VH-VL binders against Large ribosomal subunit protein bL20c (rpl20). Designs and how they scored, part 38

Target 1, 123 residues: Large ribosomal subunit protein bL20c (rpl20), of Euglena gracilis (p07133)
Amino acid sequence: TRIKNNGISKKKRKRKISKMKGWVGGHSKLFRTGNQQLMKARHYAFYDRKKKKNLNKTLWITRINGGLKYYLTINEKYNIFVSFLRKTKTYVNKKLLSEINVRDSKSFSHLSKPIMKSTGINL
Key: E = the ipSAE of ESMFold2; O = the ipSAE of OpenDDE; V2 = 0.75 times the mean of E and O plus 0.25 times the DockQ between their complexes.

## First folded at step 21 (VH-VL; framework fv_temelimab)

Design u4 (from m1 with heavy chain S31R, light chain N92D; at its last look DockQ between E and O 0.34; V2 from the best seeds 0.00; counts 0 for: pae E 10.0 > 2)
Fold by ESMFold2, look of step 21:
Formats: structure tokens, C-alpha cells, sequence
Structure u4 (fold): chain C 123 residues (1-123), chain A 120 residues (1-120), chain B 106 residues (1-106)
């Protein structure tokens, strides 16, 4: 007739606590302090990634220019190649382009040839 | 069309908090960082901080650390900036701006701006 | 923090004049950006990586510079160029802007 309530109430409280484990929520009086520490740690990691990103951007530009000179047109420049990518709406990650050029310059040439053909330059 | 649409103007009392929203559309929200910049009336631009929506990682201008909280909701493609302990000098237009990617990292586009007025 | 000093803070010039706006950084930078802002509007990306024009920017605009000293030049000022121009460095945290240069057309 009646449902035993003691087990259900205890289980509901345990589920609530378990859902908060490893999670910052509004029910903890330490929420703001814990959140600040988490955000501070993420801030420093984010900062390091941004500094690496800027350094790698310079390296990637150098690699792309090297690949262009080897396979496409002597003295082709990073800016010209990127302009072709914008015109063709090809959105290729600069990191991927630099990795392809270093590891397999033939594949880099195959990627870049269609872009040059769209400008009327045969490769 | 890539768009950032911000919440409406707010009038706040000193000591309170404000939370400005920025809804993104026309692009993959998690692929681009979102930045917050403010401009006091007749003044220049001041960077507040940024978030990577894919990870939730944030960065803040030290001036705002401890008062500003930047968050993002992937499910609604919306970024938020909350500024607490408001003062009269926090009266400004608050902008969200998408950091570009690829070869052009300039802020593009910007939201329309949200005027926050802190009455004295 | 890298500080950017723009000069002049404002200027008035005639249509057809050559206008030069300078931005000086407190330390050497690589990533310099420029924005145009019309009254009551959000800033608009204008020049990236010091010298590359954003799409739709008229060719009368140019950017140059390296290290600590950067310029934005309008070769022949037009009435629609009335705006405030901001430089911005992207090299290090916090990202900072110059104080702005208000260009007024007489």
C-alpha cells in the first residue's frame, strides 16, 4: 500500500552529491573560490597556448613559403598563396599545411596545384 | 552571415553585477575564441578577457581579474561576461568580438555593443 | 604590458590630403592590427599584420612599420574616412589598443 521512503530519500541525496563531484556548482559555499582557482589554472594554460600559437604561426609561414618555392612558382609568397585560398574558399589549417610540407612535399604540391589553376596558371 | 548579437542596455547601481550575453550565428561557435572589450564614453578600447568556447579556458586582463567572469554555452552558441562590484568608472559600452583564425587573427566581427550605465 | 601610443590624438584635414597616423609600442612587437570606428558603431577590422588590408578596405589605405613603430596612411583623404582609428597589438597579454586617432574632415 505504502512505498518505503527511507531508501529513496537517501538515494536522491547520494545522486545529488555524486552529480556535484568534480563539478563546480551553485550549491557549494566554496564555489567561487574553487572556480577562481580553476579559471586561474586554465588562464595560464591558455596563455602558454597563445604564445606557442604565435611562434608556430611564424614557423608555419616559413614552411609554406618554402613549399611554394619548391613546387609551384619561383618566388611565390605566403600572402599570394593565402589570397588564392580565400578566393577558392579553401579553409585549410596552417599547421596542417606546414606538417604536410615537411613530411610529404608531394602531397603539399597536389594540394596547392588546383588553387594555382583557378588563377589561370597551369602547374 | 556571421553575426554577434548582444543583450540590451543595462542600468545598474554601484556594488551590483551585470551579465552581458553575446549570441553567435553563421559560424561554428567552438572553432573561434570570443573576446570582450569595453569602451567608456568618449574613450578608447580596453580588452577585458577571452574564452575558448571548446574548452572553457579563459584569460583576463589583470585589471579585471577577480571581478570579471567570462563563460560560454556551446548548446546555445552564446558567450557571457559578468562584471561584479560595479563602480561608476565601469560605465561603458561592452563589446564581444570574435578572434579571427587562419592567417588573420583580427577581431571580426564585433557585436553591436551593450551600454552598461552605473549610476552614482 | 605592452603600451601603444597613437599620435596624433585627433586631426582635421581636407579632402585629398595625405594623412599619416602613428602607433608606437613600448617594446618590439610582430602582430599589429588597425581598426576603424565610426561614431556610435562597433570597431571594424581594417588592417591586419601591419600592412594587409581587410576585404573591402579602399586601396588608399596602407599600413607599414615593424618593431616598435607603425603607421597607417590614407593617401588621398575622402569624406567617408571620418572615423577614429585604433592600433592594437596581438603579441602578448593583455592585448592592448592605442588611444585612438580621430580623423575629422573639413
Amino acid sequence: as target 1 above (123 residues)
Amino acid sequence: QVQLVQSGAEVKKPGSSVKVSCKASGYTFTRYEMHWVRQAPGQGLEWIGAIDPSTGDTAYNQKFEGRATITADKSTSTAYMELSSLRSEDTAVYYCAREGSWYDYAFDPWGQGTLVTVSS
Amino acid sequence: QIQLTQSPSSLSASVGDRVTITCSASSSIYYMYWYQQKPGKAPKAWIYDASSLESGVPSRFSGSGSGTDYTLTISSLQPEDFATYYCQQYDDWPYTFGGGTKVEIK
Scores: ipSAE 0.006, ipTM 0.566, lowest interface PAE 10.0, mean pLDDT 74
Fold by OpenDDE, look of step 21:
Structure u4 (fold): chain C 123 residues (1-123), chain A 120 residues (1-120), chain B 106 residues (1-106)
Amino acid sequence: as target 1 above (123 residues)
Amino acid sequence: QVQLVQSGAEVKKPGSSVKVSCKASGYTFTRYEMHWVRQAPGQGLEWIGAIDPSTGDTAYNQKFEGRATITADKSTSTAYMELSSLRSEDTAVYYCAREGSWYDYAFDPWGQGTLVTVSS
Amino acid sequence: QIQLTQSPSSLSASVGDRVTITCSASSSIYYMYWYQQKPGKAPKAWIYDASSLESGVPSRFSGSGSGTDYTLTISSLQPEDFATYYCQQYDDWPYTFGGGTKVEIK
């Protein structure tokens, strides 16, 4: 029973060690040490993906809001805009909106003005 | 209908461990992060950790680091939260919650909650 | 970690009253959520991105704020609004919640 498990365990260990390539010293060669780092790396990978997502989101929101400010004087322009989109079940990608504003501000204005007007808020 | 169904109430002794399950249905399990939040009686909400079911990657509140283990079974669309070395202070209702889609991070929906009582 | 302080912890109000709940963050944040929780039930997503209402949330609810200060307002309190409200930040790890504000019947 132990012999059968030994083969599987060795394979698993080898797979993990292969993921430790490029690490310094014992972290790339010693399973226990490397495995600890691997576990940490997985946690950081999770956190970093989230952070990256938030950074991009923030950037897109900033760009969208920047586009809105050229014809709106009210505060929380982006929030009102997004609230309306959700209310009308209009699903639009923030990245796309941001890109439209950056690449073609006129098109962005034509797209966003009717939406904002429909909210009843003074432009 | 998107819903999360959790396992039943648990009564545990100090020093033992508890494993709560959360079965997801009505959506693609691997497309959303699953989070765990607890609430002690009469108290506020506390974030425990989360898992990306697609990758198995996890994140934990440092407060629970080493004691909490979050896992996910893609074949059954079920997430698990195991808490070891239980203390009386761990008495709480434990919730699983799906993080919102896209760039929204609201927890929706929530499981019905699992009461875990730790008493000698 | 980012601490969220809600004020008040509890309040008593009557139907028709204007209710204001505040959430103060220990550092500047960009992403704030509000949840409503009734006794014996799981929290429900209520307001996202500080000022946007979730689907099904009545228009008498509103949210505002930026930086470190955020506010949830009920323009005219209704019987079904008596609950505990929580703010939550997802700007930084770990996610944290405010202490909650219980809105009770006067």
Scores: ipSAE 0.220, ipTM 0.782, lowest interface PAE 1.8, mean pLDDT 88
ESMFold2 (binder alone), look of step 21: mean pLDDT 93; pTM 0.946

Design u5 (from k3 with heavy chain S54K K65E I110P; at its last look DockQ between E and O 0.28; V2 from the best seeds 0.00; counts 0 for: pae E 5.8 > 2)
Fold by OpenDDE, look of step 21:
Structure u5 (fold): chain C 123 residues (1-123), chain A 121 residues (1-121), chain B 106 residues (1-106)
Amino acid sequence: as target 1 above (123 residues)
Amino acid sequence: QVQLVQSGAEVKKPGSSVKVSCKASGYTFTSYEMHWVRQAPGQGLEWIGAIDPKTGDTAYNQKFEGRATITADKSTSTAYMELSSLRSEDTAVYYCARESSSWYDYAFDPWGQGTLVTVSS
Amino acid sequence: QIQLTQSPSSLSASVGDRVTITCSASSSIYYMYWYQQKPGKAPKAWIYDASSLESGVPSRFSGSGSGTDYTLTISSLQPEDFATYYCQQYDNWPYTFGGGTKVEIK
């Protein structure tokens, strides 16, 4: 006797429908219509999360690089700074570094100058 | 110890579908996006799509829209890529790759060993 | 989508040579990544954020660039460096790769 997976299918359907709550009209009531919107929503959610992450990353990098530029005159040295940290297995969160610079630029300078010096760069 | 292990090579006929699996181990499966990239013989790399295993959210290259379906099974820490309506041009090595976010640095790392999908009549 | 054009598509070099690979984007990007791929193997992350080396990458490698123009440089080519290198942009969907640059032994 063939066993149908109706229970599993219903459960999956129910889960999707639950995610459609709050949508207008048929989008919340009709599975097919709602599912189409759900798929789109998932894609946009994926994209938006990525954008947000990139935005934050960019901001942190900018802040860190800005801090480095206070005592480095010519070009961006963030890459050298971070590369060196990785080489020495000194892993530091970009967010943290950024926050240090923003909150206390002097402390950031005291932290970053020795690191930059160790790279052989003339400060 | 982080590794991605993909399913074996596939030979398919035009018009059929293929489903490639990628089993993840050595890390929290739901904490990283899983991406799929293919490489035709002697050619470059092409991004197919990705999934956030945690949410189930997916993103696709429009080139594969409607043909590619990426899924993830949290219970088995396995990601899947299904490609339908196969064409000869779909012959390629298909890779799964984890998008790493260590210290907010992103890169595809690691990669699966690749799955050769051959589409021939 | 953003097109990435690598130059050259292939080059022959000798051990000890300085090698330069370029990647040009059709529009300005901020996040450029480089991968190294050897025959029969999956690509390996090599350079992130255009100029930062991944763990384990020798210091003879360097990356630079901004906007639309990026460069990967090997100061002194070593035997293990013969491979194909790909650039990838991380800014816009879909993710795109360069056509690759095969570094071969002269």
Scores: ipSAE 0.473, ipTM 0.833, lowest interface PAE 1.2, mean pLDDT 90
Fold by ESMFold2, look of step 21:
Structure u5 (fold): chain C 123 residues (1-123), chain A 121 residues (1-121), chain B 106 residues (1-106)
Amino acid sequence: as target 1 above (123 residues)
Amino acid sequence: QVQLVQSGAEVKKPGSSVKVSCKASGYTFTSYEMHWVRQAPGQGLEWIGAIDPKTGDTAYNQKFEGRATITADKSTSTAYMELSSLRSEDTAVYYCARESSSWYDYAFDPWGQGTLVTVSS
Amino acid sequence: QIQLTQSPSSLSASVGDRVTITCSASSSIYYMYWYQQKPGKAPKAWIYDASSLESGVPSRFSGSGSGTDYTLTISSLQPEDFATYYCQQYDNWPYTFGGGTKVEIK
């Protein structure tokens, strides 16, 4: 499934920044305390880390789905593959899986096939 | 095992404040966000805010900005949520919850046992 | 902010019944979670990423959906399944929850 949430987050963040620009005209900036400015900066940093975490997860899922479709000749969704990993008690990091798929398609196929066969998923 | 233990129930008067603690054990406290969620009696769940214990950065639901203060003490692995200017509608069970960072399990897990805060005249 | 509407708000069912709970979002989301809560207890993570069961959750539970419309299904209701179920979006702050669906014994 193609992610559609990224545009919503950017639009909300962009609108929030626009409101701040209207509220922080020249004279308003002259009276703003350093602590107030620091708190606003820390809030945006925290929000940006949350947004980056979600975007990275979406990227990793896209890469794993590409690997499942392209190298294993199966039409399986990411969530089915992850449930399969949990059934085999394999704690392979999805970032690592996506990096293996990009760099070494044979390794991705070799790693995935035995795990998927143990759960009855066709290859 | 991972555990979150909260402070005991409190009874408060309107206009006062309350500070609820949440002591974490069984994991690296600074590696996970701590979130606060409340539930009024017989009602649904409402997110209050969060803290990154590593940096001290916080974020709040706009509804609670100006009244809620979330802090963390790395040395005791304890998070705190303080709610000021209490009103009767703030009567609720207050939960701390860890945000799981597992790549296949992004959820609040575990939750604390909850702290009942009763605001009455 | 993203509002989640759960339906029904409550239902009565017998052991063995098939139960379906819906959760509709006010805008498209990617990360939908489900929690189970029993009286006097904190919620427990139940289904993550719309369809993946948390460890220890029985296979009679399933989840599905994408975009704005999500479901939780119990294929054959058991006595231990009587609880309140909440959906939750993980996409954006503030995190929001559905109003809950109380599943009661008939």
Scores: ipSAE 0.054, ipTM 0.612, lowest interface PAE 5.8, mean pLDDT 75
ESMFold2 (binder alone), look of step 21: mean pLDDT 92; pTM 0.937

Design u6 (from q5 with heavy chain H35E S54K; at its last look DockQ between E and O 0.42; V2 from the best seeds 0.00; counts 0 for: pae E 6.6 > 2)
Fold by ESMFold2, look of step 21:
Structure u6 (fold): chain C 123 residues (1-123), chain A 120 residues (1-120), chain B 106 residues (1-106)
Amino acid sequence: as target 1 above (123 residues)
Amino acid sequence: QVQLVQSGAEVKKPGSSVKVSCKASGYTFTSYEMEWVRQAPGQGLEWIGAIDPKTGDTAYNQKFEGRATITADKSTSTAYMELSSLRSEDTAVYYCAREGSWYDWAFDPWGQGTLVTVSS
Amino acid sequence: QIQLTQSPSSLSASVGDRVTITCSASSSIYYMYWYQQKPGKAPKAWIYDASSLESGVPSRFSGSGSGTDYTLTISSLQPEDFATYYCQQYDNWPYTFGGGTKVEIK
């Protein structure tokens, strides 16, 4: 799973570097110019990581909500489910929950149904 | 408990610079991003920028680009925000705040704030 | 950048009243946050992801909304709820805040 993601990351980094070569073509010899272009590259990388984090959270929420609707036969929402986890002191990574729903729907159902029953929520 | 403790109030003249510190304790400093926000007297909140303390990568609100410099020192668990070419409009309380957890990104906690006064 | 417009800028209400604060975004967003700020204090995280209460927030508070229109509601206003409330979007840099709504007890 790690190896698969690593291959994609290497390709993405190489393509970003290739796109940026036009930015340093005429100024590659100047230290000040090269430093400015490196700082711009680091800023874009940070921005891309933040956008990926936002997209990943959106995907996790969508997967969790889909799993809840399928197995709990009520229209339960991610925010309400997370509130239940906090009240029962069950702290589970959102990424892990979304992966469990995709790979093992019965395991997701086993985790969520007892928590929902114990808290009395009926959404 | 998780705490952010900022440096004390400062009085500065126009054209000078100020550097506000934010000492983190009670958590792993490099595991959470740090945000900087200011609030002019009687005004709302304005985001200045952020730093990833693990990598040193920064981002800035374009309003402050070229004037603000955000840094972090991993060995002291301290973040810094420096604002140069100060104007009277930069008079504000400056806050550091930690970005929250994976499921709750809200800024938590906030530092106590540092009043920076720019006057002739 | 995404502009957030809060309404009203200020309000006065009696203890026990239902209070509603609105936050309107200039474009559709997904991640809306609310902060409470008492005079002389730093803001506190209050509501995350539009409707989830932070730990220790009284159940009389609720949040709702999606897209461009969001609300914070206090079902029965208490004297301790005197504060300024700010909405904030997390969707895009620069992060932006609403102008604030000052809630005063009359």
Scores: ipSAE 0.022, ipTM 0.619, lowest interface PAE 6.6, mean pLDDT 76
Fold by OpenDDE, look of step 21:
Structure u6 (fold): chain C 123 residues (1-123), chain A 120 residues (1-120), chain B 106 residues (1-106)
Amino acid sequence: as target 1 above (123 residues)
Amino acid sequence: QVQLVQSGAEVKKPGSSVKVSCKASGYTFTSYEMEWVRQAPGQGLEWIGAIDPKTGDTAYNQKFEGRATITADKSTSTAYMELSSLRSEDTAVYYCAREGSWYDWAFDPWGQGTLVTVSS
Amino acid sequence: QIQLTQSPSSLSASVGDRVTITCSASSSIYYMYWYQQKPGKAPKAWIYDASSLESGVPSRFSGSGSGTDYTLTISSLQPEDFATYYCQQYDNWPYTFGGGTKVEIK
């Protein structure tokens, strides 16, 4: 049986064309032109997602540090905190920690103080 | 048990192309971005590009823009890096590496590396 | 792109020595990562977010720094620590690595 790749190629083409919907003029109608734009769009999308992730991470870290500063004056509070968590193989979601601090700073303190104290740092 | 296994060493002539594969196992392939990094003999590490296997979106170091093509096959959990118009300066060990998820962005783990030698 | 300059490029030390490696960025960064690489092997993630040790990394390792200046410290060098260490930044596109610091046996 002769295997034809036309079906697969057509499907791939169709998928790409579907992503070009809404683009202006030839960019939505012409495969070559649209594909070029699609490639660029993918690159930028990839980059922007990374930027967004970094921004969120920074925000979460800032919030965590903000919570820690209420009872700690040392630098690198977050790093010490996270390093200890890793050392104890306690994996904590930074987003969750940041949210706890924002929504209930008291609870955050109750959670984080014992952890920080366990590092040998005087609170 | 997460591991990346790369294709074997390649010897290429200048002007030719090389395609290195990286088979992922032990994790959900589409949940992590795959990075490509190379290291010339006795030199440091250089980032080439990356792909999101889920979307197929790619990003490249501008230095390699136009020459490097990164792809991913979900069905085989394999990422590919193709480098065209090879030069002697492209002689290096090429690594694939999984970008960490969640809040750890370190590359982990790495493939064993693929030596690509470009010589006339 | 952000340039990362490691210092020194190489150093010789003895078992038990305190070793300090520095990584200087051309501009201020928030995140610094470190990798350990042994000859003929792929790099291994070692330190993330400047001071957080990866799983399996001995406690004799530590990372610190902020802004443009970061350091990796080995409090007491062990035989298995002889390797090349690389810093990496994720703050700006493209990702960049330091030139590496080779820790050799004296």
Scores: ipSAE 0.171, ipTM 0.750, lowest interface PAE 2.2, mean pLDDT 88
ESMFold2 (binder alone), look of step 21: mean pLDDT 93; pTM 0.942

Design u7 (from u2 with heavy chain H35E A106W; at its last look DockQ between E and O 0.39; V2 from the best seeds 0.00; counts 0 for: pae E 5.2 > 2, grease 19.3 > 18.9)
Fold by OpenDDE, look of step 21:
Parts: C-alpha cells; structure tokens; sequence
Structure u7 (fold): chain C 123 residues (1-123), chain A 120 residues (1-120), chain B 106 residues (1-106)
C-alpha cells in the first residue's frame, strides 16, 4: 500500500503560507502566487544581506585604519595588520576591532601597536 | 578542522539531473553561507549560487537560474546543489565553499570537488 | 556582470623570477580576492581584500590595486608557486572570477 506524504506536504505548505502573511491580495492567500513572491523575496533578502555585509566590512576597515593611522604613516597599514593576525592565527573579527577603536582609541592603540611592531615595522 | 566533504563523482546523461552534496564539519553550519562553484576541464571558475543555511535564502547566477537548486539540511549540516537538464557543457568539477563572516569574506575552505560528467 | 580580465592567461617563468599578474575589472570594485589552484586540487584562498595575505602564504606574494586594476606579484618565484591564480570579486552579482593565470615552469 502506497503511503502518501500528505501530512508532510501540508506542513511545508503551511510554513510557506505563514511567511506570506501581510502581503497584499492573492500574494497572501494564493499559494502559487505567494510562493513565487516568496522565492523572489528570499533572493532579494540574500542580496541585501550581502550588500549590508560589504557595507559593514568597509566601515569596519575604515575605522581600523583610522585607528592605525595615529601612529603609522605607511600605506596599507590595515593589510599589514590583518595579514599578521592571519599569519599568527589570531582571529579577531573586524567588527570587534573597529568597535574597540571607536569606543576606546587608546585601548586600540595599546592593542595594535605591539602587533604592528612585531611585524618589523618601525612605529 | 573546518572541512567540507563532497559526494563522489557522477556520470549523467544529457537531460538528467545531478545532486551533489557537501557535508560541513568543524564549524556552526548555520553561521556561514555556502557557495557553489564549478570548473569545466581546463577552464576557469564559475559561480553557480549560494545559500544561507540559517534562513534558507538562496541566490543564483542568472545563467543557472531555473536549472540549479541549492538547499541545505541543518540537521545534517549538509548543503546540496542540484542541476537539472544537464548538458555536455555542464561537465565540470563542482565545488562547495564556505563564505566567511566578520573576519573572512572570501571562500574558505573549499570542498574537494565533485566531478560531474555529462555524456550520452 | 562584472567582467574580470586576467593578464596574461599563462606565463612561463623560472625560479627566482619576478612574476606579475593583473586583473582588470569592467567596473570599479572594492574588494579583490585571489586564489591559488594546483592541478587536481580545489582553489585555495591566497590574497584577500586586494593585499592581505592568507595565513601560510609566503611573504614573497603581494597584492595591490584599487578601482578596476589589481595586481598579484611574486617577488621571487619558487617551485611551489607554479599554479593557476584566479582573481575574484563579489561586489556585484553574480560573483565572478577572472579567467585565471597559469604560471608554468620555463
């Protein structure tokens, strides 16, 4: 006897419909129509997250560079700094570093100077 | 210890479908997006699409839109890439790759690759 | 959508040589990534954010560039450096790679 997966299918359908709440007209009521919009929404959401990610990255890098420039005049100071961290497998995310600098630039300096000095760069 | 392990090589006929798996380990599966890239023999790299395992959101290269389906199973920490309506031109090594966050914003690490051969 | 053109497609060099690979984007990008790939192996992250070296990458490697023009340089080519190098951008969708530059032994 063939076992139907109606229960599972219904559950999946219900989950999707729940995500369509708030949409206008048939997009919230009709599964097919709503599902199409849901797929598009997911793609756009993905892209928007990517854009936001890049924007934040740029911001963090800018902030980190801003902190480093107070005692470094060389170019690519961020690159050297991060490269060294990577080489030593010292993983500190950009967000954290940028926040440290913004909240307490002195602490950032105390943190970053030894790191930069260890690269052989004359501070 | 972060690694991606892909399914084995596949031989498919034109018009059929292939589903490649990528099992992730050594990190929180839902915290990183999973990318799929292919490389035809002797050719360069081509991005296929990506998925956010946490949300299930996907993005595709327009070239593969409609043919490629990327999914993720949180319970098994496995990402899947299905390509339908296979053509000879789809013969390639298919890679999954993790996209980092906060620190790493590139593809790392990569799976070992899955050779998909499409031949009549 | 963004086209990345690598130059040259291939080059032959000797150990000790200075090697320069360029990647030109059809439009301005903020971030460029480089990967090293050896035959039969998956690409390896090599240079990120245009000029930052991945862990384990020798210091003889360097990256530079901005806008539309980026460069990967090997100051003194070593035997283990013979490989294909790819540039990548994902500032704009879809993600795109350069055509690759194969560095071969002369």
Amino acid sequence: as target 1 above (123 residues)
Amino acid sequence: QVQLVQSGAEVKKPGSSVKVSCKASGYTFTSYEMEWVRQAPGQGLEWIGAIDPKTGDTAYNQKFEGRATITADKSTSTAYMELSSLRSEDTAVYYCAREGSYWDYWFDPWGQGTLVTVSS
Amino acid sequence: QIQLTQSPSSLSASVGDRVTITCSASSSIYYMYWYQQKPGKAPKAWIYDASSLESGVPSRFSGSGSGTDYTLTISSLQPEDFATYYCQQYDNWPYTFGGGTKVEIK
Scores: ipSAE 0.253, ipTM 0.775, lowest interface PAE 2.1, mean pLDDT 88
Fold by ESMFold2, look of step 21:
Structure u7 (fold): chain C 123 residues (1-123), chain A 120 residues (1-120), chain B 106 residues (1-106)
Amino acid sequence: as target 1 above (123 residues)
Amino acid sequence: QVQLVQSGAEVKKPGSSVKVSCKASGYTFTSYEMEWVRQAPGQGLEWIGAIDPKTGDTAYNQKFEGRATITADKSTSTAYMELSSLRSEDTAVYYCAREGSYWDYWFDPWGQGTLVTVSS
Amino acid sequence: QIQLTQSPSSLSASVGDRVTITCSASSSIYYMYWYQQKPGKAPKAWIYDASSLESGVPSRFSGSGSGTDYTLTISSLQPEDFATYYCQQYDNWPYTFGGGTKVEIK
């Protein structure tokens, strides 16, 4: 090192580090900055949860439209299908519908056909 | 029946604060986020911020950060929006609106609105 | 912040006319919504996911668009359609609304 510093005790060093880190006393700006950073982190976490929900919705819509298009010959009718589910109070998870379509197209068709007929959509 | 009922109209002086309430009924309050929007007379709609009533986490339009405080009381199913340091340009109708679940990502329903008038 | 520009800001049309309202976003969005607002009332959910009609919305209304350009169309204007229509994006905070289009019946 450039300077020999054998007189500094662990306690003295800890207190200087605490002052530098803004633990107590004259480091009030550091505590303010830390709180501001925490609020920003919580804001971004909240935002990311919202973005994840939106992304999942987009993915599930694409899968359901694929099933409607491929198995029921219905293009871009997802919104009508979901609207009918809401009107009939049939609360079905979009993730579950998309997984049924991917895994068992016959079950998806049997579930979907009565619903689509009620909307007047040709099957 | 899903419903949002807001507190009554208020007249405030510049520099004071106002706290608008929004009581939710007909659904599980903690399952849906609550949004706050305002509309100045003859003007369009402006988003103020949102709260997740389950966690208490909030987000604000930067225009209102530092002046707006959004809270929620799970025990009464009521959300609150407080706006401080009021100015005449804060005169507006203030709305709460519910954000939907996986099926209904948008603002529905809306409260009836609370007119806040800021004048000397 | 995503800016939404509605056009026109107002219009007058006769009963039976076809009316088209546009909403342009400053960047590409996926979640576009439309609200109807009558004087003295809260906005009402009208069209969701760009093209899906909310319950009770007459079939003369339609929505279309993707990316940055969206439209609301009334195929045969009726007297009860007198209102202001707002578009709204739900992609990013702050959530933003178009400036509104006031539809008046001649």
Scores: ipSAE 0.079, ipTM 0.615, lowest interface PAE 5.2, mean pLDDT 76
ESMFold2 (binder alone), look of step 21: mean pLDDT 90; pTM 0.911

